Miniprotein binders against Protein PET54 (PET54). Designs and how they scored, part 12

Target 1, 293 residues: Protein PET54 (PET54), of Saccharomyces cerevisiae (p10834)
Amino acid sequence: MKASSKAIKLVLDHLKSTGRVLGSVESGNSATISEKTASVNKQQQLQEKKPSVLQYRSYNPYLVKEDFLSILPENLYKKRGQFTNELDFQLMKVRDPKYFQFKDQYYLFFNDYNSLTEYIKLTKHSRINKIRVKMTPLAQPLPTLLTKLQRYSKNLYNAFRSSEQYFEGLNEKVDVSGEFTTNQLRSILDSVEEIENKSVLVWNIPTKLRSHDILNYFWFYNIRSSFKIYWDDEMKRNLRFISFENSHDAYRFKRNYHGLLAKELLTLSEKGDAADYSLEMDDSKILIEHLSE

## First folded at step 3 (miniprotein)

Design S4 (from AB1c with Y26F E28Y E35L W37V L39E Y48D T50L)
Fold by ESMFold2-Fast, scan of step 3:
Formats: C-alpha cells, structure tokens, sequence
Structure S4 (fold): chain B 293 residues (1-293), chain A 81 residues (1-81)
C-alpha cells in the first residue's frame, strides 16, 4: 500500500466527519407515491433493455476498470479485454455533487441485466487488493439515479468553467425532465468523464496562493479554472479544484506535483523567497487526485 | 447579488484599515443570497469564510461575523509579535 493513498483517505475521512461544509441544498424528490410506483413499474418492464448497475463499496479511491476485469477468470478476462457486448461495463467513481470527493463507492454500468448477473456469478469468490468483493445491484430507480448524476454533472461543468459559475449554480434546481432513457444516461456519463479527465482536486496548496497566483505559478499547464471548493480552518486544510484545457495537462500536473511538500512547491516556483511560506505547513504534502483516476 | 458582495467587501476593507491591516478581499454572494463566500488575503496569511443559512440576511450576518472574528484573531497575532 502506498503512503499517499492512506494519507488521502485520512484527509477525506476527516472532511466527511468534522470539516466545514457548504451545506446540503438538495431538496428531496417531490414526486408523489403514485408517480414513484408508476416509474418503478415502467423500469421493471424495460429492465432487460436498460443498463443495469452494480454498486461496489470500497475506501480505496484508486480502483480502475482493469481491477474489476482482472478478478474474472483469465481466459474470460482476455476475451473481455476486447470489450465484448455481453460483459462490458462503464466504471464510475461515486463523487460528492458539491465537493467532488470520492464517496467510497463505485458504479459498474452494464448494457443489460444478464451481463450484470453473469459478472456477479464469475466474481462471487474474487478479491480486489486482497479484500473479498461484494457487489450488489443498485436498488435506486433510474430517474433517481439520473437526477443525482445530472446534479453532479451540472456542478462539475460549472466548476470547469469558473468559480463564479460554480457558486451561482449551487442553488440552481436541477430538473431532469422528459423520457428517462439509456441514451440520456450515456450522454451524462460521457460528459462527466470528459470533464473529470481535465480536472484535479488538490489538498494543501499554500493558503497564501490566490487563484490568479495559481494561474501564474503553473502557467505552463494551461489551467482553465482554479478555486478553493472546501476548507477546514481547524485542521488548516484546503481543497482546491483545478481544471485544465486538456487531459494531458491534468495528468502532467498530478505526476509532477503530487506528494511534494507545500514549502518545496514555493521554492521550486522561484517566485517568492523562503520567508513567504508558513512554517506551520512544513510537513504538509500536496495531495492530488485526478478525477478520472 | 453583486451589490451585496460589494457592500460586504467595503465594510470589511474599512474595518481592516481601522485595524491597520492591508488586505485584498474577494466576496461572492449567490443569487438567492443564502451562501456567502469571503476570502481575505493579509500580508502573512489568508482568511477564508463560508456562511450558509436559510435566509440571505442570516447568511450575510454569519459571513460578516466570521470574517470580523478572523480579522480580530489576525490583529491579536500581530500584536503578540
């Protein structure tokens, strides 16, 4: 186990339990019982023609599609590595719709319920990173799932554009209207993936660096948007969202700066002098999560 | 609104000036007024305030009170040096 993975988990656990939050502005679904019942019946009737979803709970935020393929028997894995129509799935990390932090859950979106059922059978006794896997079909109705994904997608897109768009959008009600279809789901997932590929979450950037300082400090990375999305004064921790013009720059940024001491970052920039950074952050590391990883 | 954000910014700048602090202030108030974000940059640090409430008046009040408390702490810190 890598030390950086453990450190990120500890920070995320703290933020969930005791940190200052932007608050939950999510109003409940205002659908009536009869409307919900009709929706469930429609989903049941069309279940064979709609994507089925498996939920996997894990504190490990670094699982990729390959980890879920490698637990299959090797002969089936090699065949499935060609992305067969029957057992192919799209992997998604479940993220907080406001802060974009991993919520200890993965979703596997299958093309049909038979593929989902077969995957469960083939992996019943498997382990990921030495932990027995327990995957369960997601019980949530498709409209409920689509509404949650659309809210996340909207907030992520607004953050990608600018801090102003993000904060303005937080109080905007997301209305998922019309026919709830597999095509709409795929569209949302593709949109999310595109922006996640171009975005990172960063812990412990020196508090003295403003958004315009970050743009100037990292000018070579083609940063599009940069702002603090969450902060915790008690633990003196901050979480910054940074988006880039392209996914390669997001990848390079994480590769080059993840795990560096915050004070070393200021020294490497050659912008300021050593007196410019706080001694209280001497041992704090820059922790970077590329949202698509 | 932009007008409310500007008013909060001016108030905090005036108070910081009274404390002898040179500051750069960013204030954002959501359209419904229920979320207020204040960033205050001082020579040796940064103050971040986030206030959310069921009413715009309460959110603004909380944000201003938090910002003022942090400015007082910054002044106390400097007086000890």
Amino acid sequence: as target 1 above (293 residues)
Amino acid sequence: SPEEAERIKRLLEEIAKKYGLEVEIFVYVTENGKLVVVEIEVEDGKIDVLAEADSPEEAIRKAVEKALEELRKELEKRLKE
Scores: ipSAE 0.000, ipTM 0.348, lowest interface PAE 14.0, mean pLDDT 71

Design S5 (from AB1c with Y26E W37Y L39W E41L Y48F T50E)
Fold by ESMFold2-Fast, scan of step 3:
Structure S5 (fold): chain B 293 residues (1-293), chain A 81 residues (1-81)
Amino acid sequence: as target 1 above (293 residues)
Amino acid sequence: SPEEAERIKRLLEEIAKKYGLEVEIEVEVTENGKEVYVWILVEDGKIFVEAEADSPEEAIRKAVEKALEELRKELEKRLKE
């Protein structure tokens, strides 16, 4: 009955014979390391093809799928291409459905619950940007999540079309029909990614610059739509949504204008009169978020 | 070493065969700074164990102990079926 203890003894004896000494555990037999087998008994439970969702909270908006793959054990990743494919997931930056700002969290969508639990197990002691990774299964019901994703997708699509469509669409109810399946999720994420690649959010454009002024100044970027998506009258700041005909122009726009002083844009008009603008804008920088970054 | 991983693999395969089970077993040892990780995968990932320690010897000991325990549980389960 105790064949496992005999086998362990044989392994330990072999390791000793190689000239290495096995150290004693100073803390005794501690259960501090939580390695566990992953086996799923589903023979009596019929599961629909629904994604399993893992939530990761981070203030870093620049994480990409490779950052979450790189924290997996390297030998397992390279040698177990099939196992890595079984642990495959789709990554989503969580954005506000109305203002499209990053909400300090990521979703990892796995094809099934076993893949999710395996990923948690493999990454429980890993670090991203020197911070220990804490990932939790999403407690939110899948229909609620689907509604939020569909609302974000719809609002983003409407903004991409025009400011008029965006504002008209904000108060419309989203029709949540059908099952939350991996195929439906993939369709939503693909549609979202296409628009995110072509869109930016811009903080601190001087409030007196109108959409016409922006289109005239940036005429060679093939801008599709440009409008203030949020404004704060007390702080005299605004967040502008700008979409482009292609992703390359969105990339160029951010590269060329991110970090410029807002006061440098005051020369866009013949007026060129800095006294017309708030003194609080003198040191403000143009901050650009490319939605796909 | 790769030779040690191969010997551990053979030991686990022999135990499985003793119960009339042919299983695919794979053992890997990796280093990440001062931490050593040992992974043992059985039957297309149905059984997966890992261990970490400050030395390869201790990590291997922990991983093998866990793998043998889980393999025994799986074999007992199959005997009941």
Scores: ipSAE 0.000, ipTM 0.186, lowest interface PAE 19.4, mean pLDDT 67

Design S6 (from AB1c with Y26W E28L W37F L39V Y48E T50Y)
Fold by ESMFold2-Fast, scan of step 3:
Structure S6 (fold): chain B 293 residues (1-293), chain A 81 residues (1-81)
Amino acid sequence: as target 1 above (293 residues)
Amino acid sequence: SPEEAERIKRLLEEIAKKYGLEVEIWVLVTENGKEVFVVIEVEDGKIEVYAEADSPEEAIRKAVEKALEELRKELEKRLKE
């Protein structure tokens, strides 16, 4: 191969000079009257309640629903199984839709606006981890929030299936169905939670290890899929997405490798040649985030 | 853009075919053009390429250079087997 630098310049010049519209594909299809009527009836059937959303900003990625329940007055906070639906909510960690990193915020989804306002009132002077709780209603319109949740859910599901589906799916439009309902939200959050329980993000796995090397080295963790989701050559940092057949293997993987030096990982490899042992080893720490915690 | 991704994919596929290498290639260019992903699937595994830059032109340049280098390594590996 001797086409490298010249071929690259030719591709870039072609992309710059193209400037051409390759033609427009028009969507001229009109729905039938019966299809429009069925759509309206379906929206009415699926319409339960519009959720109300509180936003909480925190650098702590390890907060769970119990942390938000424990700050309520004792007379309203009961054992989880005895908690009344009056102030019930679903908790979500906000993650980047592309790289899945925690974005230093939580959403609390309440079934109605009255529950949300009551929760704010009851927690006005409460603290989580010694920091005063500041809960704010989410400023974004619900359709905008739904689009963000659908993008995250789609990208996460695609990553869980395969690297190919993840990369192919990144630029696809997300289709949202009509009204944002409590049932639709619950479905999205349940599917997301299932995949998050089985997935980790890993920083600083040695760059010489390819995806198949990782599958072979960690065969006893029942890895489903592994691929690099981000890499920065100048900072020598990389971020890998790894999914497992079950949540226990994801938990075990983080427990065993989080905080280890990358060189220690390579030293544990018994398939390496004697020549590999003489090479300079990476001193970076392996940092693992289990998406569900 | 999809057009940019398709052009990169075709270039890499043509080079692989010229040297008798059987590959499946996926290319993604983000909406802002500043990030490029290339996945090269070979018979016994996958090669993942990622590039980022302050300009779309530089991101594409880096991605193509890295992808071509990976194809070259794969060809050398197979020739030595």
Scores: ipSAE 0.000, ipTM 0.255, lowest interface PAE 17.1, mean pLDDT 71

Design S7 (from AB1c with Y26E W37T L39R Y48T)
Fold by ESMFold2-Fast, scan of step 3:
Structure S7 (fold): chain B 293 residues (1-293), chain A 81 residues (1-81)
Amino acid sequence: as target 1 above (293 residues)
Amino acid sequence: SPEEAERIKRLLEEIAKKYGLEVEIEVEVTENGKEVTVRIEVEDGKITVTAEADSPEEAIRKAVEKALEELRKELEKRLKE
């Protein structure tokens, strides 16, 4: 019922698009006044509030929230429930907005600036995997950060829907909402996390395997979308984006195929023409990144 | 190798469990690696897949391919019922 599912999504996207147009028309006068008020308030809020975001630079793409919690003093952190609330944050891997590759950087989103400064103080002498942590508050103004996150979110959502939506969306401008707030930032982060949980990036899949071949071979993983997102002509390498109907399928796909020899995938494809089993001497390993890991 | 047999077994068990299939899977690889047998036991019967090739790598490939196709047929059968 993939065809029926796609049709339903197209209808929902159309209704969402129509609702946006109707909303702007119905609220024309109020929207214009609210937009002017929002722009003034936006400028004042951006001057008044610094983003409560820490950046941590690391070549290790496998750091999870627990790694950043484990460096806190156990006795101080867990002694009272209020300490847990004060030190709560959302972790995000910084990814390229077009190719979704890890950019050697993490963001820690805190609810307020006091929680951020407290985290810095408590981790001042801490180490992650024997490397001293150097966490810096983001110098970027909130609108610059929000624009960057919105671009990533849009491209990721389009890729999750289909290859067609992804490629059509790449050149579209990101609309900055006048009502964009901290609550909308949280909403974007939650939406991103949900899609990341259902998506993987795969290096070194044999170039002979097309999107159709991947969907057919891996049918039992409930793949939603699969396409080549990046090509390196110099090194003859490609990066494939694969999204799944659920996070469990993404997790198990990585578990089962990460580290497999690329040539082994050619041997697992459908029995077709001799061309499907062409002589590929590729000793490369399949490298899978689950985007939420 | 014994590690390859174990890996094949775990992969197939994980796939079956994901789709709600109660199965017992046994994988046997000959000493030369050129023959791979996969046995899948489901509630009402037993499915046996055997693959032979001139190389261990090709035999493993063929066995996994045949086993995955049999699991696909079993899932398709249950969806139609």
Scores: ipSAE 0.000, ipTM 0.138, lowest interface PAE 20.2, mean pLDDT 68

Design S8 (from AB1c with E24W Y26E E28Y W37T L39E Y48T)
Fold by ESMFold2-Fast, scan of step 3:
Structure S8 (fold): chain B 293 residues (1-293), chain A 81 residues (1-81)
Amino acid sequence: as target 1 above (293 residues)
Amino acid sequence: SPEEAERIKRLLEEIAKKYGLEVWIEVYVTENGKEVTVEIEVEDGKITVTAEADSPEEAIRKAVEKALEELRKELEKRLKE
């Protein structure tokens, strides 16, 4: 969007004032950059079909595949069977590989580059939630992307199994041997989707509640694993990862507890088991993100 | 740390968007953590900076500082145009 010269100056003044104070920052969106090789103009007899990736950036975490299909011309949308076979893609929310938070970004995985370029051409004038669609081919080399996807998949799977496996696995190398193929990508995405369907991220659960307390309090939800994936002791803020035996329990958990005041959770806990920890009340709301949502 | 990183990223993006600019930030870190690349996408342009340091924390800090400085330069250039 075009900005006035006065608006740009205000942004610059703000960046100068805040930039001097910002200090140390850690990004949870980490990926290995593996290739710097210059493009070599060579003829290849064999043309290997590799998946192609479109990047779409959006603050909206609730976009689903249907949102990306609905922006196609009506004629193609009405013939979904044929369209889906020709322009099919797999949608992935981009998540932090360590903390699993949504990174304001989606990947669309196409079976080939021609499908990707056709999708861009058909959607270049479209809007999602009244915002003009801006999609770009992913600049990262496929081996770098594969490493990033495998790291996310491995960390997510370890978290799903247990907190111990998650923390032990954080420093392990990712196995990226072999060719990056459409079948391998589908296998990774299917595995990720299965775990994401059974997992939630929860902000603002009272910091005094430990994993044992969470398992006892929510016994009816068939929780598989629950642990703090991030915490700040000084600010009393934490992000908890919870996985369930099935996707329905994850859905029910979010439905029942999203938006509740944290203090109400402590009040409900008192009715069950005796608490032997601080009962300090928190005014913050419990915020739940179902990873597949 | 992830809450601070998210806050800084979103704050910068919200500031630019509030004044009619859309900015996206993405961070890439090498396996040993010693090289960090930050990409900032501004309307009609991309800014890429890379920083290297002896520690992961210092590399990230240096990369963010360079990225913010390059963003300031780009915005100042547009102000002149």
Scores: ipSAE 0.000, ipTM 0.379, lowest interface PAE 12.3, mean pLDDT 68

Design S9 (from AB1c with Y26E W37T L39E Y48W E52Y K62L K66E)
Fold by ESMFold2-Fast, scan of step 3:
Structure S9 (fold): chain B 293 residues (1-293), chain A 81 residues (1-81)
Amino acid sequence: as target 1 above (293 residues)
Amino acid sequence: SPEEAERIKRLLEEIAKKYGLEVEIEVEVTENGKEVTVEIEVEDGKIWVTAYADSPEEAIRLAVEEALEELRKELEKRLKE
């Protein structure tokens, strides 16, 4: 057991002995600056604006903006609407860029750094669903964050358009070119939110239902795209991406079919003339995640 | 250097695997090279570290050092269980 800790310690000692540590005292913080480098650093920091983003880690995928507002002190939330507006933020679930599954973390995008700092101070001792809240500012510069979000946005947009475009685009390199601005960040976030509002992830749709079957059975939901994004043949489980022309149809689809038995869905689409399907149907429940909820 | 970062990434993966901790390690560097983020995905969650320095080589070294420290704490916690 001690051998593992000792090996890690040796690697740390090696890194310190082979290099001069001139960097930050803490992760994400600037090193000491001379008079000339201070002026250059100030100009570079203005050009490489740090995003005002908080990270919150949670296994609960059902947190909404109201959950993060409700942990603010009651006297600020209920009595000081102006001050509450100053603490406004855009909430984003962090999702896998390929499969769009929740990655156990949330981003809170604030309009400015003062709002972010104030939110941290006001929530320092708060709890969400009885768990203490630990909010951490993202130390990543804007270009790094934009590149990550652009990759997710591009994959999501391609999936929204069609399965063909999604699979063609998966291994394309993504670069955010031009001026790195908070306006680009807002544009990406707004685009992502629009598509997430119009999209669902569905677990356990029967493997026998093809994309055209889904489109024909649910034609009145105005489905734009539907395809298996992940498939495990051994476990007979699949994850399907479905996008809609509008957010209301995505909401209605989840409301009407979430928790339905998979076998019931297949039986309804075939209307009882497919006895061969009924014998092999999965007893699993249809689990639907509306990407914006 | 990139080669040094890759060697350390492999070493971290080897150490974690030896003690029953399966990890995936990703390294991201800003365009100016002054900020490096190391993300370590483990079965129980994610370890996330970011380091800033005046030079790309130093930023990489600091990020790896911080990541190794977080991984060490995680392994020590598991060894005590």
Scores: ipSAE 0.000, ipTM 0.228, lowest interface PAE 14.5, mean pLDDT 68

Design X1 (from MB0 with E10L D13W K17F R61E K65Y E68L Q72M)
Fold by ESMFold2-Fast, scan of step 3:
Structure X1 (fold): chain B 293 residues (1-293), chain A 81 residues (1-81)
Amino acid sequence: as target 1 above (293 residues)
Amino acid sequence: SDEVTQLLKLAEWLIRFAKELADQGDYETAIREFNEALDLLDQARKIAEELGDPSLAEQIEDLMYEALELIMRAEQELKEK
């Protein structure tokens, strides 16, 4: 009963002891009173600005920009040129900056508040994949959202390079300017998409398989980087990040192995089958998330 | 706070794990893990309220509603099983 949630118990026991043991964030370059006041003033100014970002919550990770454009009235969808400045937006799938999992939400970045309100008005009664659309303007400061995006981008790029780069870079701070242009946002989203197209997250690969085993078993997929990004020994679960030289290999890997029983994963490999019988076998299914989906 | 952040991260991991279990047809275990995530979110919400951050508490409440919806879906699937 209790053995399956060790990390949860540690956090809860910690909180029961006196509430918070430590509540401070922002270690390292501790802010002076003056710096703290300046940061508060800047954050307050940004919060007082009208929102330009819409949040759409969805369990479906497969939505693309076209899904959000297709719910606009037919005549406006075909005459988008008349509303290019008012209805144009950048779509962001919200992923965890450390573990890269889809967080069941999308952000639509509009150029201004008027564009955002027009989009809400035009889509008020629309449906995406038969589900009624409910979109909420975000009150959070734009720089806070952009900091999260830049942190995600940096961590993803490092993971794509190697496991060593990922872990070494994980605790580095991300410094964003308060002024952020549409072109800079587009550039970051494009760079992220390029790596996402070449990367997958894989649940339930047998826990005892190491990175070199994965490279050996799947040598023909042109794997660049492969490492455990999360694991929980009590629940016997792990999440592995795998990146490929090209998007076709990422697609092929998911197509061939998604939904297979973990114990059968190695029997489909063209290499390394002789050691298969010595591994602890799991009845769980291999679940693969292609990051560009 | 760091403690709120840790609770939210743990709740997110449990929700992802529970979704996997539900996808595999293990609705009983999925419901248990979703309920543990919901408890962590409730604790994070209470801490946010104590720290005088009602905006954060409201955002956590939204996550709790989403976790509850997932529990209800899994319960419905379990009944139909």
Scores: ipSAE 0.000, ipTM 0.142, lowest interface PAE 19.3, mean pLDDT 70

Design X2 (from MC0 with E36W Q43F Q59E D62L E66Y R73L)
Fold by ESMFold2-Fast, scan of step 3:
Structure X2 (fold): chain B 293 residues (1-293), chain A 81 residues (1-81)
Amino acid sequence: as target 1 above (293 residues)
Amino acid sequence: SDEVTQLLKEAEDLIRKAKELADQGDYETAIRLFNWALDLLDFARKIAEELGDPSLAEEIRLLMKYAEELIQLAEQELKEK
């Protein structure tokens, strides 16, 4: 039996005495787990063309490719897999290369300019979340965009390795080599996606919790690195970057703590060492963005 | 195992706190705490299996099922109220 079995026995005894939890059947974990199932179009993976970029500004950080597909005429959307191939695009949330926070902007990468123009015409009067869409072709030169994307990729990779590598790498220059092609873009997006799947940004973790406290309280999430990437003393705001050994741990972390009151995090961590952190009337919510969404 | 014992104790406490929050009508927070408990239980189960204790792993699976049922109940209440 041992000591471990005693705690289990108490809960099982409660379960047996309480008929309300009996009669249930187990279910799978088939929900959209850890990552969205958005595969790259087969034809796009084989292309060596310069992409055409459409820009959409929105304060909503939770838009996904499906939101941009759903505003197309019903006849195109309902025949998904048959018609979407002609107007297919790769969606990217624009993130700050230094702080990784969403920059109120999305890029839609089309295989050519004709596809981009057609998408604009078909969505001319459409709405996303009740707001009229206003999409514009990106004015930024492609080499400039590529340099910015490579800088984001490099900084994200360094943060994934360690806080030390991140801070040391912030001022190193990235040189663009080759032309900005669909294949080069795909390579960058693939490497970025792997790390984004394993990383979160967290606003409003109590300032009393330091990096070693985070590692100790959440040791079972297999955290690789955790450090404050941004803080504003005047506004009393801080942003922490946390990366994990696998994407499922990042998903579970967001699921368990997103929207929790900051003071509740301290209460949940009251076991061991948490007694050194006084409970405060901090009503701010812990806001977690899983970088891959 | 001391590690498994610690995880089970933490999970039981989280389930208790989550039930208290659900009783207060805070189903959103309760669901998050139940999911946290499930994560701890899943980790404990994996350790128990690795240590060659299948009976303990089975008991932990039953506790996980209990927590999952509580989550479903809380989700239903959240949708209705």
Scores: ipSAE 0.000, ipTM 0.444, lowest interface PAE 10.6, mean pLDDT 73

Design X3 (from MA0 with K9W E12L R16F N35L D39Y D42M K46E)
Fold by ESMFold2-Fast, scan of step 3:
Structure X3 (fold): chain B 293 residues (1-293), chain A 81 residues (1-81)
Amino acid sequence: as target 1 above (293 residues)
Amino acid sequence: SDEVTQLLWEALDLIFKAIELADQGDYETAIREFLEALYLLMQAREKAEELGDPSLAEQIRDLMKEAEELIQRAEQMLKEK
C-alpha cells in the first residue's frame, strides 16, 4: 500500500516550519539509565586476570538478553530472583568492525569464570528458537579481545561523528599498548552500547538519494551523521549508516520506515516531489537495524 | 501549536507503521493502526480549528482522507482473504 505524497508533504512542510524535534518525550528512559548503571557495576566486578566470555553462534540477529535468561531452569531459580544477580552477564552482538553488520555470533560477558561454567552447565540441553544451544568459552586472551573490541569501538565512534572521520580512521591502528584490564573492557563496552543505541543500519535506500538529501529529508529526526558505508554496484544494493542525537530518534526512525518500499520513501520526502530529478522505480524494501535492538 | 504538532507526529508514525503491517499481510493490525491514526488526526484538526488555523485544519483533513482510503484498501484485501 502507498500513501499519497501530496497530503503527507503538506503536513510535513507544516511540521518542518514549526522547528519541532520529534519524540523528545522518553518512555522507559529512567529504567534504561538504571539498567546502564547496574551493567557498569557488573563490569567492574570482572576479574582482571582473564576475560570470562562465552561465544554463541546464531543467524538470528534479534536475540536479546531475555532469550538467554529464559533457557535457564525455572525449577531451580525464579527469573527475577537472586540467581540473575549471581549469574548475570552483559550481552553483545558481534559486528563487523568496518560495516557494522551482525557476524552471526553473540558474546556473553560474565563477572567470573565460575559463572560462565555454571551457565554452560545449566543450559547444556536447552534450545533458543528451536535450535540446540551450543556455547563455547572464547579462547582469545584479554589483549587480543580488547584490540578487536577497540577497533570496532573506534570505527563506530568515528562513524557516529561523521563520514569523513569514519573513512579517515578505517586504517588507523588501535592503541592498546597500555593497561589490559577489565576496567578498559568495561569502558569499551559502555562506549559501544551508547553509540549503538543512537545508530541504525539501513539497506536499500534509493541510490539517487545523497547524504545531503537524507539530512534534509529527515531533519526532524536529529540526524548527526548519514553516509553509505557499503555499496554493491552489480547488485544495486547499498548499506547506509545513520546516527542520531538520541536513542529515541533512532528507535522512531526504524519504527516509521522499516519495511517501506524504497520508492515509497522517496515519495514521502519533500525532495522526492521536487522536479530537480526523475525518480527510479525501486521495489526493494527499506530494511533498518537498530544496532542496540 | 505544540499539541497539534505532537498529534500530527504521532498520527504519521502510526500511518507508516500500518503501511508496513499491510505490506506484510497483517491487514487486521494495519486497519487498527490506521483507525488510531485517523482518530488522532481528527483531534489535531479540531484543535487546529480551535486555535484559529483553518489552513492547517484543511491540510489535516486531506491527510485524514488519505488515511481513510488506505483503510478501505486494507479492508478490501482482508475481504479477499
Scores: ipSAE 0.015, ipTM 0.468, lowest interface PAE 7.1, mean pLDDT 71

